# VH-VL binders against Uncharacterized protein mtre-1 (mtre-1), part 6

Target 1, 142 residues: Uncharacterized protein mtre-1 (mtre-1), of Caenorhabditis elegans (q09347)
Amino acid sequence: YHQYRELKCSTPTNSIRGGPDRAECHLVLKAEELETGRPVPTGLGCWQEDHDGEEREYCDIVCPKSHTVFISYIDQGHRACFNFITYQVEKRNDEHVLWRSGKCLNSTVNYRIGCKFDDPFETQFKSDNEIFAHLRARARRV

## First folded at step 1 (VH-VL)

Design t05 (framework fv_tafolecimab)
Fold by ESMFold2-Fast, scan of step 1:
Structure t05 (fold): chain C 142 residues (1-142), chain A 122 residues (1-122), chain B 106 residues (1-106)
Amino acid sequence: as target 1 above (142 residues)
Amino acid sequence: QLQLQESGPGLVKPSETLSLTCTVSGGSISSSTYYWSWIRQPPGKGLEWIGSIYHSGSTYYNPSLKSRVTISVDTSKNQFSLKLSSVTAADTAVYYCARQPLYGDYEWFDPWGQGTLVTVSS
Amino acid sequence: EIVLTQSPATLSLSPGERATLSCRASQSVGSYLAWYQQKPGQAPRLLIYDASNRATGIPARFSGSGSGTDFTLTISSLEPEDFAVYYCQQRYNWPTFGGGTKVEIK
């Protein structure tokens, strides 16, 4: 499991996606981390799981303080399809939700990832490995 | 298979409170990846989202209805409920409950309950 | 609130014909749009999510396209069971639905 979790966020502002209270977060990835066979673990906390004979790659996202994470998956796709350099905040029902919606250029699969600003971030974790464990647990659908 | 089922009185008098319950079967309402929602449809008209609730009790309401709506959750009974106060004839509708995913791949209403007709009449 | 305008209100066609349904948003909703089918006396059924993704079990004749403010649902060849009311929905802000398009037998 490799770690590369740098996020740089702007203050909320207007965006072409509409609405006030927008913020953008830039997550920088090393180019080499995007060049891999399918499916393999990634430095962002992506991993492979088998669900009823269907293989899926799950990825997590690390949110700023005071934000709750949520997770996306990609159907047997490569992480290299994903350029996670910008995240956007949307205001919904008086809540700020940080999220990214994308379409893989090397396939027809779609994904979504995001952070929810109205829920507290789990700041009790002592290391990146504990944060990754938390995000992996949230990726499991039961 | 996950199933949702609405229940409650089919007739409510004007100015009273409309009260409905949705029972979830085949899955847990305590999931951290889902909201649970109420949507209504007046006879012969389109769909209107009323509100959604997370298992923690966090709620999101349609601004047009916010002053009259309360949604609550009972995780021990695997149920969530809608209360709509001060009803008028305009609140006559089929009321649906539905699941709304917030984590993972999409945020759409699926599955839905069968719907229950509530008539507001004296 | 984001207003969704569906057109036409009613579409009269015969089995085997192609149906094209439009949904226009009052402001950009990105690709955060879904399509539902509703038959009389039944709950709505999710057909398409995130503008172009078919939901589980939905036949290949249904396809969605568009982004921003203009979206289209296409049924390539109508089957008898496809005559129903279709609604679009956005999730860019609090959920809102279009007024619906009724696809009826000519």
Scores: ipSAE 0.000, ipTM 0.500, lowest interface PAE 14.7, mean pLDDT 67

Design t06 (framework fv_tafolecimab)
Fold by ESMFold2-Fast, scan of step 1:
Structure t06 (fold): chain C 142 residues (1-142), chain A 123 residues (1-123), chain B 106 residues (1-106)
Amino acid sequence: as target 1 above (142 residues)
Amino acid sequence: QLQLQESGPGLVKPSETLSLTCTVSGGSISSYSYYWSWIRQPPGKGLEWIGSIYYSGSTYYNPSLKSRVTISVDTSKNQFSLKLSSVTAADTAVYYCATEFSYGSTVDAFDIWGQGTLVTVSS
Amino acid sequence: EIVLTQSPATLSLSPGERATLSCRASQSVSSYLAWYQQKPGQAPRLLIYDASKRATGIPARFSGSGSGTDFTLTISSLEPEDFAVYYCQQRSSWPTFGGGTKVEIK
């Protein structure tokens, strides 16, 4: 079973390269999570780091270390972000991070992030039929 | 040797739709490396970006023109096209097609340009 | 939209002189700035991208500098073929161009 969270990453209007105003990633709240009049933390910890001569911004993704994180899609205005080139998720020190670089750093982009329980049985199957058979067997046991 | 060439009517009547085509030669329009763009220049004035398209069909338009602009791509003909509706005398300009490099972190500019085609909006 | 202001509007110089052209942005564009040269009746030609990198085939006398909101195009020693209009263009947001600087023979 997996759950999806949307992260909106944007560059502040008056941002400068390497300046105090940085692009930040924030959780997009679901209707059920909205609480009128209450403070809701939506910010993620982000920092800048060099990766092989290219500036990258890394942002922590809140997802258990035993789970697998993936990006199911991104929603962007002008196409500035390219998978594996200017953005992706990865696991560092057993923690999940999103990184961005290049034009993707200076663009407003919504990332739909999946946080999926890494079931040892599920990872053994290579086809939809095998996964479906596994799920049927599990359902009968319960 | 990638080359771009504009074509289409040089005269359009007010209120009608301006239609132009850009033919790509010396390379494929089905390239992940490039966006295909339209830029215009009214006589004696500066440059204005109209919009861009990726070979997948994804389009990006100048917000000031978005309600009137449609850009499309035909990968089988190696062409992309501009339609600008409800034209007025203010739309009289030289229209250029150009590439914008999309693959890379440091190159982000209009590299290869067509020669331009003058479109006059007049009765 | 991000507005780019170029100055001066016209620069009158002789061959062999140094030309310095300014481009200022209404808000930071980081290094996402390009420079183009346009001669009468011709399409613009890319000179500089990423604020300071020369495009392929562009002579070494052309150089770009700056970041954020203040950018400069320098032509170290003007050749006869360099008399043209020069435009800056930003790509930090949807593309916009400056109003141009005309470099003309004195």
Scores: ipSAE 0.000, ipTM 0.508, lowest interface PAE 17.6, mean pLDDT 76

Design t07 (framework fv_tafolecimab)
Fold by ESMFold2-Fast, scan of step 1:
Parts: C-alpha cells; sequence; structure tokens
Structure t07 (fold): chain C 142 residues (1-142), chain A 124 residues (1-124), chain B 106 residues (1-106)
C-alpha cells in the first residue's frame, strides 16, 4: 500500500497511557485540494514506517464531504490507535496544511467509519487488531 | 422551531416495563447530523444517560442499564421510544428526551435540545 | 466508567461577582467535555461543548477552559438568571455527568 498524501504526525505517548488523546498532525495539500478547500481522494493508502526503531503501520481514509480524515496506527505492542479528524486549512512554513487533532479509539467502544453525509456505518469490534484489519481491508478495495 | 416532547404513563408498578415516546417537531429525525437520546434524573439527584439511537436504528446504551433498555425509532412518525423493563423504585426519575450532536470523532454526543421532561414514579 | 467530580458542591455569590466552577475526570477525556445549566423545574441547557466552545445563543460571560482531566467553567459577572445548578458531561466514553455545582445567591 502506498500513501497518496504526505502526512506528518506527532504520536502523543499520553494518548495511550490515559493522557490527552490528541495528536498534532499536518497533511500537505495538493493543488486541486487548495482550490476546493477539501481533500480529494486518489485512493486509500496504508504504509509502514520506522519511528525511532518502532515498526508502525499507518492507514488513512479521506472523506471529502465531511472534511474528515480517518488515520490509524498500531505501535510495536500491537496497540491500535485510530484517529478521526476534522480539519482546518491553514498556511504554515510556506505550505498549505490541514491542521487537525484526533482521538485514539479502542475496540471496546462502537466504531464508526465513513463520511458524515455519505451513509456512515457503525460496527463493534472484538479487538484493536480487528479494527485495524477492517481499515486495511477497506483500503485494499479502493 | 425544534421541539421534543415526552409522553407516556407517569406511574409504573414494580417489575413492569416503563414505556415513553418522544415526538420531534420542527425538524426531521431522519438526519445524519444527530442522535436521539434518553437521559434521566432521579428527584434531587444528578443526570444519567440511558441511551441514544441514530435514525438508521443503531443504538448505544449505558452499560449499567443495557440488559433492561431498548430504544427504537419510527422515522415515519418522527418519534423515538424508550422501554425499560423490570423497574424498581430506583427507576423513579424525570425522563428527558434530547438531541445529541453527531460527531465523527467519537460514538457519543453532547445534547443541544431537550424535551421538558416527564416524571415517572415507580410505586404500587 | 469515567467519573466526573465537580467542586465546590455549592458556591454562594452575589450578582456581579465572578464564578469559577471545577470539573475533574477520573481519566483523560481530552477536550470532550460540556457544561450545562439547569434551573428548578427545567431541562438542562447546553452552555459549552468541546471544553471551550460556546453553544449558540449563550452569552459571552460564560467561558470554558481545560483539557485532559481538569476543566473550568467561568461566569465573568453573575446575572440574576445565572443562579442555577451547573453540570459537566464527558463524551470520551459513554456519557457521564458530574454531580453538579449549585450557584446560589449569598
Amino acid sequence: as target 1 above (142 residues)
Amino acid sequence: QLQLQESGPGLVKPSETLSLTCTVSGGSISSSNYYWSWIRQPPGKGLEWIGSIFYSGSTYYNPSLKSRVTISVDTSKNQFSLKLSSVTAADTAVYYCARGIYDLTGDYSYFDYWGQGTLVTVSS
Amino acid sequence: EIVLTQSPATLSLSPGERATLSCRASQSVSNYLAWYQQKPGQAPRLLIYDASNRATGIPARFSGSGSGTDFTLTISSLEPEDFAVYYCQQRSEWPTFGGGTKVEIK
């Protein structure tokens, strides 16, 4: 799987330990997204990154209608964290970026995937790995 | 103007089922922007969330009440309903219906419009 | 469940004074916290959502702050209609409410 957008996020250690559940992220916008003010998906991307010796898998799902980006990651301990993000467009360091924050969800709560205006669906997952596998399966179908 | 109005019996006998309906007017219940919720308040006490329903029929229940509670929606009547089974004196409360704000950052909501509340007394 | 603890239980003040109300969560709720006002015989009214955003029609004298586990509702100058019970609520897990703070006339 290949990321179709460059995403830069700080992983907040406290979100896993019961601290603040916010991640500070920056998404570089393409020219057409600057024109419309909305992310335009060219597909879904999942990828693996090495973060200071930790293997992490990321998957993003972009929903232009709701101005929402769904981002997931799983740490070395297989603890899944899924961010559901509403975004604001702003200019930083001569780049147009989406400023956002999200929440890390666990598998014990009902999980909703989709676009607010595009028939979102609800599902219950048995484990963090099941949520992650679900997002990966959706990425494969696009 | 959006209005929510509770209706149903104000007196229920112990062990029976408490049944309430909320009628929504001035707005559509068939909206992807909102949940429709029940919250109760025992006399002189604080607020307790019972559960919420999305117009599609998806439900979220307070775990402490989940075995006894059923919430349903009837989009054709612009109504949603609460059934709470096996009631006891501890279920005596003012019952409110309320609109929850749907937010993709989570499964749960804040409540921006409330009905006036209806007192349900469990007594025999 | 996430337990919300409000303090003080009762706050006795005069009109024109500043009110500061506290809500503490048993675990982090990020910014997923709201404040409500309830007057006797009435339903609660949403004042603040996502810790600091004022709901539609709510006067500017009401402000919210905080994140994580510590939250504050401030009323900059009490009006007669502000004497009421105030509840905090979180939506990080299934919704729970604090025990309330009664703001009463001194």
Scores: ipSAE 0.000, ipTM 0.522, lowest interface PAE 12.8, mean pLDDT 69

Design t09 (framework fv_tafolecimab)
Fold by ESMFold2-Fast, scan of step 1:
Structure t09 (fold): chain C 142 residues (1-142), chain A 128 residues (1-128), chain B 106 residues (1-106)
Amino acid sequence: as target 1 above (142 residues)
Amino acid sequence: QLQLQESGPGLVKPSETLSLTCTVSGDSISSSSYYWSWIRQPPGKGLEWIGSIYYSGSTYYNPSLKSRVTISVDTSKNQFSLKLSSVTAADTAVYYCAREDYVSLTYTPGSYPHFDYWGQGTLVTVSS
Amino acid sequence: EIVLTQSPATLSLSPGERATLSCRASQSVSSFLAWYQQKPGQAPRLLIYDASNRATGIPARFSGSGSGTDFTLTISSLEPEDFAVYYCQQRSNWYTFGGGTKVEIK
């Protein structure tokens, strides 16, 4: 196991790529943290945007409260997009972890995004149950 | 096919609370990809976003209306509702419920919330 | 708040003509702009999102362009069903809509 990481949530006033300010959560996942052969996001994608003449940094977030998740792969500094397949691990202290994977190049929009608060996740693949179990074990570590 | 339908009283007295419900059919509000929104249009004027809700109960309100607005969700009935307190004649409008798409799949700074499905709207008149 | 100004307020055109509708933002909205069509007595219908992407089912005669503060919706050849009011909407910071442009028959 790699060291467990806490989910960190942005304040409602923090902007992420524009739009209304939303209560949002932030977690960086490393490939080594998951017992799987599937590629996973290695850090949340961050980028700079002009904010009325100032450069500001925005990052993708994991959002248990809003259940909206935007995660990108970082590969040698290049950002990649993907169709989402999502699994959630719930902690007793209302802390959540999400795992995501997918691919963007000529991919169909056939994906499942199933992040639910206080509800069991329905898994899409049996191999993904191992990731779910792994993350649950880590999330329940006291 | 996804359908949204507004319901509630068409006449509200000044100072009272405007209450509307949106019934969603053809899809589950418990979808993790969508927010559900209220938008209004005063007669002869443009559109004004009121607020949005996610099935978990998380809400986001227009700052100009935040002190008067409450949006709630009832996943068992596949409905979400709007309450707007202390109404005045300025709150006379057609009220729409809508689905808000928040998922971005692009690698450039990408797609953000847009309203892809709307109810037919319901006129609420505030008068004595 | 970001104010969106649509011009002209009214376009009087004949079927077959090209319609060009403008939307100007009081500050940059990057590409986070959508266009909606509204017919009398009906709810708005999404046409374009992210400045230039056509929504599902929208005919190719509708196209959007622009970035920053200046945006354009173009209807290459007006069909009878295209005579309606068109609204732009920004999604950069909070949600605001323009005042609308009415496209009417001459």
Scores: ipSAE 0.000, ipTM 0.501, lowest interface PAE 14.1, mean pLDDT 65

Design t10 (framework fv_tafolecimab)
Fold by ESMFold2-Fast, scan of step 1:
Structure t10 (fold): chain C 142 residues (1-142), chain A 122 residues (1-122), chain B 106 residues (1-106)
Amino acid sequence: as target 1 above (142 residues)
Amino acid sequence: QLQLQESGPGLVKPSETLSLTCTVSGGSISSRSYYWSWIRQPPGKGLEWIGSIYYSGSTYYNPSLKSRVTISVDTSKNQFSLKLSSVTAADTAVYYCARDEIWSGYDYFDYWGQGTLVTVSS
Amino acid sequence: EIVLTQSPATLSLSPGERATLSCRASQSVDSYLAWYQQKPGQAPRLLIYDASNRATGIPARFSGSGSGTDFTLTISSLEPEDFAVYYCQQYSNWPTFGGGTKVEIK
């Protein structure tokens, strides 16, 4: 069982600016909720209004076992990618395995979290541990 | 319950501009979760994606139609609209509006309007 | 400009039979492939997304499989309401649809 939790990202302001600091991601769900095999969210860049009418969204689930969380920034004027990730929980060999599959898709969205076309930030890191460390440092920076 | 409804003239003359509006009810077009799309189907043929719009005004267009297509959004009326210029008989089709949930810059379509037939004829 | 080729163009079957529909992409679309059902005079209805995930409310007899360039929609046992045209659609690039497979009663 992994002790990593689901990330929840703030809804970005409707301003177009470069950099990963336009969304704050916080750990939301406890590890025990994943252990019960409960449904996990799907999709990076999926934004929903909560039941109170405020937009609150789950960004991702962090898993160190060869599955990477991709949260990238989309800038105006750049062709950008969205990471579409589906999450599934599988119980095998008495362990819960967080399963993801995703692909960066080309996009011209003005203000979303994604990756740059021809320069996806995920290719700039040499390992899942580097991406994980980067995202955790960013999530706790503010 | 979410409903999408196309409206506009069913007959357009060659060389003129085809104009359609999609009215969204039972849900907000100003949601960050969705793009709003136009898809057409010529009689007896398959489906062709025309383009999509986000409530901010950001658009994606089918490259084969990009020079003739404009999609716009009016959040105050909960509507989005299609303009296709310089129409010919090849533009005769049933036109659908549809919703796609934002998980990527391109996606599949989960809710569709009933469709409206537009015939290009003199 | 990813082209999707569906085969066969027409599939004539009886209720209770298994239907197997093919969709081939001109280049890899990974798993970014959806299937729709369309009945005469109606809008398409989403059946499957991400190659194998059933949309909400879709009966278990519908299943999708495949990845890359080869995809299959299977209807395990045809019900009368399943006789319709089926379209595949990719979203790995700007969306394109296949030409459709008509499932008709024999």
Scores: ipSAE 0.005, ipTM 0.513, lowest interface PAE 13.5, mean pLDDT 66

Design t11 (framework fv_tafolecimab)
Fold by ESMFold2-Fast, scan of step 1:
Parts: structure tokens; sequence; C-alpha cells
Structure t11 (fold): chain C 142 residues (1-142), chain A 124 residues (1-124), chain B 106 residues (1-106)
């Protein structure tokens, strides 16, 4: 049992009704939050794959505050969870990255999941972060 | 190396609670990042997923069974357990515990390790 | 609920023959389909996950294919230990299993 108000990656309104399902909450909470308050790019990497003669769109959504990447796709008008990748950055003398991945059990989940999806990130975060490039590359191996 | 084993009563009376425990050996539930699950199979029929628990205690239940199911984990004993309330003859089945996991660079694998199964009969 | 229909219900073959098993979903499950083998008195064994990926330790003669609603498990040349019941399972919307296909000796 966990109160949704205290989730690291809460909805923008901090609403329990708008919170993620339990798999997403668990993966987010497992990440150690070392870089809190950093803006989260929305729609950071979308790619298309041929599926039975039609293109299917996959997207990775990065939530740096919770150190999570969501891999999602559109299925019958709903954004469905494909996989999660959670990372933890340790600020030692040398940075170490711990990686974890999770499997979604509910395909109808909505990926607005407490990330700041409405923030204008390009203005606030102009530096390319190589760690996000690595997360996107790993996500495409799912 | 990793092994799962079910234990609990083989006979449960109608309206009572069915209680089973899965003991994990050769590996640890704590910090595993695995899902630990219960699946059942009525005699001569197919498989039905009951529910799963993550090492943190987060649970997912089959919607058709959700009102009657509780799954819990005891990391100190390296066990996870199933309680199914208000049982009827329709709950007679072989009950399996199973593990699923995820990889760093791939999607997760469904139910790669299973217990041997335990038959639970619901009868007076 | 997504219903998985497996066909045929029973497949009678001899060792050395190719077996082809079908699983059809009532609605699209994308590629989120797994195959299991179950021998009498034993727990199921994972063979294939995400439609076409062989699980660790599974012999090369087992292969999976398909996407959307139509999926196939192929055993290129049956060995004596391959005579068993095979189940498909989807995870696109909760978790459901097919009714099974029994591969039996002629």
Amino acid sequence: as target 1 above (142 residues)
Amino acid sequence: QLQLQESGPGLVKPSETLSLTCTVSGGSISSSSYYWSWIRQPPGKGLEWIGSIYDSGSTYYNPSLKSRVTISVDTSKNQFSLKLSSVTAADTAVYYCAKSYTFEYSSGVEFDYWGQGTLVTVSS
Amino acid sequence: EIVLTQSPATLSLSPGERATLSCRASQSVSRYLAWYQQKPGQAPRLLIYDASNRATGIPARFSGSGSGTDFTLTISSLEPEDFAVYYCQQRSYWLTFGGGTKVEIK
C-alpha cells in the first residue's frame, strides 16, 4: 500500500485519480531520485515500425525526475505500455548507472503518469544529454 | 538452480478461504525485480492466471477473481502466498506458482520458472 | 476479455514430422504472445515469448511467428519428448491462455 500524493512521479495536478497503475508506480518508486526538479522532455523519441502493411508508432517518454523511460504505442486509440526502463544515477567520483526494466501487465494504461507532459522543455533543457540517447537506444531493443 | 514449491491444504470446504504458499529456493525474492505469480488449471482444462506480485509488494489480479484474491510476499522467509476467499467447487484445480522477469535490453519473459503444482479440491 | 482460439485441438503425427500449431486472438495482441509446452503431470514450460523469441535452453527446432491476431508455433522435426499439450498466452490486455493443442503420437 502507498499514498499516491507522495509518488516521485505524480500527475501534474497531483491527483490520485490521474495516477499511474501499480506497475508504473512501483518502477518509478524503485528509482533513486538524484536529479530532482529537472524538466522532462515529452515525446522524446518516437519511431515507426511496419506492421502488417501499416505503420505503428512507438514512443519513449523520459521522466528524469523519476529516472524512468516508458515505451508505449497506440493500440485501438489508446496509448498502451510496451515496457519500462528505470535507471539510477549515482553521483560518486565516477558516475555509475543502474538499469532495471519492467513489463506492463495492463495494455490500456495512460502514459501521462505524473510526468510534466505539458512543460515547454526545449527552452528549459537545450543541452543534449547522452544518457537519454543511451536510454532511447536501449528502449528500441525491447 | 532457482526452484519454486507450492504448499498448503489439498482439501478446502465450500465458503472457506483457500490458502497456499510458494517457497523460493536457489534465489531471492527481495530486490529481484521479478513478478511472482499464481496460475491455476482445473482438471482436464486450460490455464487461468490468478494474479502477480512484484518484489515491492505491488499486486495485479485477474479482474474476474479480484474481489476474492489476495497475494502477499514475505521476503524474510523467501515466500509468497495466495488467499482465495469464498471458494466453491469451481475453484477445484491444480495451483501453480511461477516467476517472470525482465531483461535490461529486452522485453520481459513470461513465467519461465514454475512450481510442480498442488491439487486443491473444494469439497465437504 | 481477449479470447485465444487454438487449432487444431489435436494433431496426430509421427516422430520426424513437422508440426504447425495455430493460435488466433479475438482482437489484436500485437506481438505479446507466448507459447508453453505441458507434459502430463508436469507444470508448463515456456518455449517462445513475444511471438518469435526462443526462451533460454529451448531447442532450435521450436520457432514462433505471427503478429496481430494470427500466430503459429512450428516444430521442424518432432522428437519423442515433443509429444505434449501446447498453450498460447497473451499479455496485451491482462493475461489469458488458449485452450491448448494436443500433439499426440499417431
Scores: ipSAE 0.005, ipTM 0.503, lowest interface PAE 15.0, mean pLDDT 66

Design u01 (framework fv_umesolerbart)
Fold by ESMFold2-Fast, scan of step 1:
Structure u01 (fold): chain C 142 residues (1-142), chain A 121 residues (1-121), chain B 107 residues (1-107)
Amino acid sequence: as target 1 above (142 residues)
Amino acid sequence: EVQLVESGGDLVQPGGSLRLSCAASGFTFSSYSMNWVRQAPGKGLEWVSFISSSSSYIYYADSVKGRFTISRDNAKKSLYLQMTSLRAEDTAVYYCARDLYYDSSGYFDYWGQGTLVTVSS
Amino acid sequence: EIVMTQSPATLSVSPGERATLSCRASQSVSSNLAWYQQKPGQAPRRLIYGASTRATGIPARFSGSGSGTEFTLTISSLQSEDFAIYYCQQYNNWPLTFGGGTKVEIK
């Protein structure tokens, strides 16, 4: 929703460490965005799942602090993937390089986002539906 | 128990097409990255293609780029390899192979028994 | 691509003796190296990953060592069921590449 950002991403040539889902992407973030720690829809980690004959698309939402959650961006799918996926933020030439590591296991076990919200995202939620609804409410269309 | 069963191998003329299938059972297929590996008669192993668990990442060996397409159907627990513009050098037993559960590191813990593709004039 | 070279191409050893197989990478693959065993008419079987970690169910007589570009698979006391071709494989870089194999024959 909020800002759908165009990313320039590439998997490092000839590297498998960090899993096949590890990629280097350049995302330009403003200083104010880093300070607030708001979740940012990336488009970086978008993937499809078949749900009873319908293909649904899920995309990463990343927190500038280093953690991310895979949720449905295109549909109201109630799926979240976390804990084995992290984004490491590194500054290079006034840009922020996001390193995505790990893969989505459709798990709600052991996660922490570390973003600044009205409600605590650092606490584990009981279901994917609860996580998705909470994050979608904070990442609304501008 | 974990099982991978390949099918679809056949005798094909050069320039032909063929689709291979790999049926998975005994594990959560949607959680694993999958690979195709081939072996020409009397020769060694050659990696062909990779697909991540969610199909977000796909890689091919240079020898098959533009001719082969890897895909998967997680609901049907099946992996596919669509082959076009087949050449004599594509003659091989084709194996589907599973990456380690957690790593997706390119190391294979289980292999199917293979299906033979013969391309001859 | 990273080229994997195995030596010797064929190794003949007596039962109960130690077998040592070598694998060399054209550039560093760190410890991201696996070993597989293939018996005639069968699919390959996992043996070792991470250069030295035995896969579940693999006998203790199999051990791997090395890092960077030079790797070794050792079978400390060869058994009759160890007749096979052994392949090393790097998984540090795309594309994934295998060695040409070493055929182990009991003398």
Scores: ipSAE 0.000, ipTM 0.516, lowest interface PAE 13.2, mean pLDDT 70

Design u02 (framework fv_umesolerbart)
Fold by ESMFold2-Fast, scan of step 1:
Order: C-alpha cells, then structure tokens, then sequence
Structure u02 (fold): chain C 142 residues (1-142), chain A 124 residues (1-124), chain B 107 residues (1-107)
C-alpha cells in the first residue's frame, strides 16, 4: 500500500497554439490524512520552464532516501487531450522533479504521486522506467 | 476550526476605490485556490475572481476586469480584492470562498468554505 | 461563458414532500457541478459537488444527479430547515457561473 499526494494543474484554454497563457500546478498538502511511517512525497511548489519552445511545468517532488517518485494515476479533465499530455520524472540537484508538457482545452490535470523503494533493475533501465511510468500514468482510474 | 473572515466593506461614492480583505484560519492557506463571489441585494450569486494557490494564475469576470485586482499573501494567510472605478452595479455582499481544481471520477472540492461576507455599497 | 439556467424559479412545497430542482448548462460541464443552499442573511453552504457527491455533514435526504448539461437536486422528505434558496454552479471552466437560484418555500 502506498500513500499518495495530489498534484493539480490547470491548463490554458487553447491546446493547439503556444500562447502566453501558462499552466499552473500546485501540490495538495493533506498532512492530516497521511499515516505516520509510510513514505510520501514532499515538495515546495511548482514552476514553469521553456525547453526549446516546449513549455514544461515542473514540480519539486521529493521522496525519502532510497525511494523514487512514481505516478499512480493521471486524470485529464477532457479525454480528447489524453494523447497530447507528456510527463517525466527527472533528477536535479540530487532531487527528483516531475515535469509535464502539453495543453488541453478547458482542462485540469491531476496526478497522484507516491514513493516507491528503488529497484536495482529499474536503476539500470531508467529510460524503460520512464516509458513504463508514462504508460501507467495515462491510465484513468475507473 | 476552518474559517474565512472578510472585512473592508464600506459606503463609497461612484468612481471611488476600496480594498477588501479575507483572513483565513484553521487550514494551510497556501495549499488552496481562493475566489471572490458577490451577491447584489435581493439577487443571485455572481463569481468575481479566482486566484491560484501560488498567486500565479488569476481570472476575472468580464464585469470587473480592468477595475478589480485579486491578490494574496500566503505568509499572512490573507486574500485581497482591490476595487477601483466603482459603479452602482458593484453594490453587493462580497464573499471569499475556498476552492480546489476538480478531480475527474473522484469528484471535486468546488467552494467548500465561505466567509460571512462584507457589504459594499456604491452610492452618491 | 457557460450559462446556467435553474427551474423553477420558485417551488412551493409542504414539509414531508419531495422537492426536485433542475439546473441546465448551455454546454457540457461534465460532472463539474455543485449545489449550494442559502438562507436569508447567511453565506451559501455547499451541499453537493461533482454533480452527485454529498458534502460532509449533509443529510442523506439531499441527492444530486446528472452529467453533461442536465442536472437535478432532489430533497426527499423536506424538513422545515430546508426552506431556502438553492444555487447550482459550474466549475468546469472560467468564468465560473451560477444559476439564478430556485427558492423553495412553504406552501
């Protein structure tokens, strides 16, 4: 059983054109709902970056030592936008950050984020883990 | 206990300015989106403005855009609405309300906590 | 903007009767719809969110249904404290919009 925190992101109204409008993400901190002793992500907040014309929303998501961030669930407000949203977990300053790219018309995106124990196999095949995490995160809970 | 308390409502002349405040207590203010909603005497509810938890995303109703400015101070746990160029049609009780973005399939939080409101009267 | 239309404007019912309130959106809001109760001189109180999820502490006689553009709030056996004005609200997109309200009054 993993404990989760929720990251909620707004998206601009125009999913086709890159405009001045920007998505905004925030980490929902529900400390009273978390059981002591189980690993959960912590974080300080979110920010935006431009990567060669790709607008990305980054969030500082930190797991305890020997654990890494995983995405258990992504909710897209509009199903038509599902295939245009991309995300990854990357390492910066020895901490992990979640970033996402893509805009959905009139949409919000919610991520459920947990911590999992590091697996030596996953460390060796980091790119595969990123691909598999991408596929898992695009599944909606039903 | 979770509470929102508005203040700053007053009688103002048309063309005047007024600043409303909303003080939050009993919850982590910096984790929540905040809204202003108003209600003219004997009329229904009208959404006025939205501000994200960090303060970076802001939206306004067309009726107030360019005249009202929403802001927040997370360290002081306070929400503000700066009103300028006030008109008689801005006369209303102004409420602050806590909200969160929706989660599909798991529902949403909508406006779960409201203040008791502060009355703004714009009259000559 | 998404226009929310509530009907009827006024509903006269007796205690113990069932009340059914309607809310229509000018375009789909999926399930991003909330219902609020307001009594004279008081701030609104959230009853339902996500179209059908009852808020904590709200009695079981209140139920919400619908998705897309047509929504209903049902109060099964009306109690004296339920006489109030009820508003629906969409929060699918900005600007957020409220319906005009339905006044539930004593017959």
Amino acid sequence: as target 1 above (142 residues)
Amino acid sequence: EVQLVESGGDLVQPGGSLRLSCAASGFTFSDYEMNWVRQAPGKGLEWVSFISSSGSTIYYADSVKGRFTISRDNAKKSLYLQMTSLRAEDTAVYYCARGEYTIYLEGSDAFDIWGQGTLVTVSS
Amino acid sequence: EIVMTQSPATLSVSPGERATLSCRASQSVSSYLAWYQQKPGQAPRRLIYGASTRATGIPARFSGSGSGTEFTLTISSLQSEDFAIYYCQQYDNWPYTFGGGTKVEIK
Scores: ipSAE 0.000, ipTM 0.517, lowest interface PAE 13.3, mean pLDDT 74

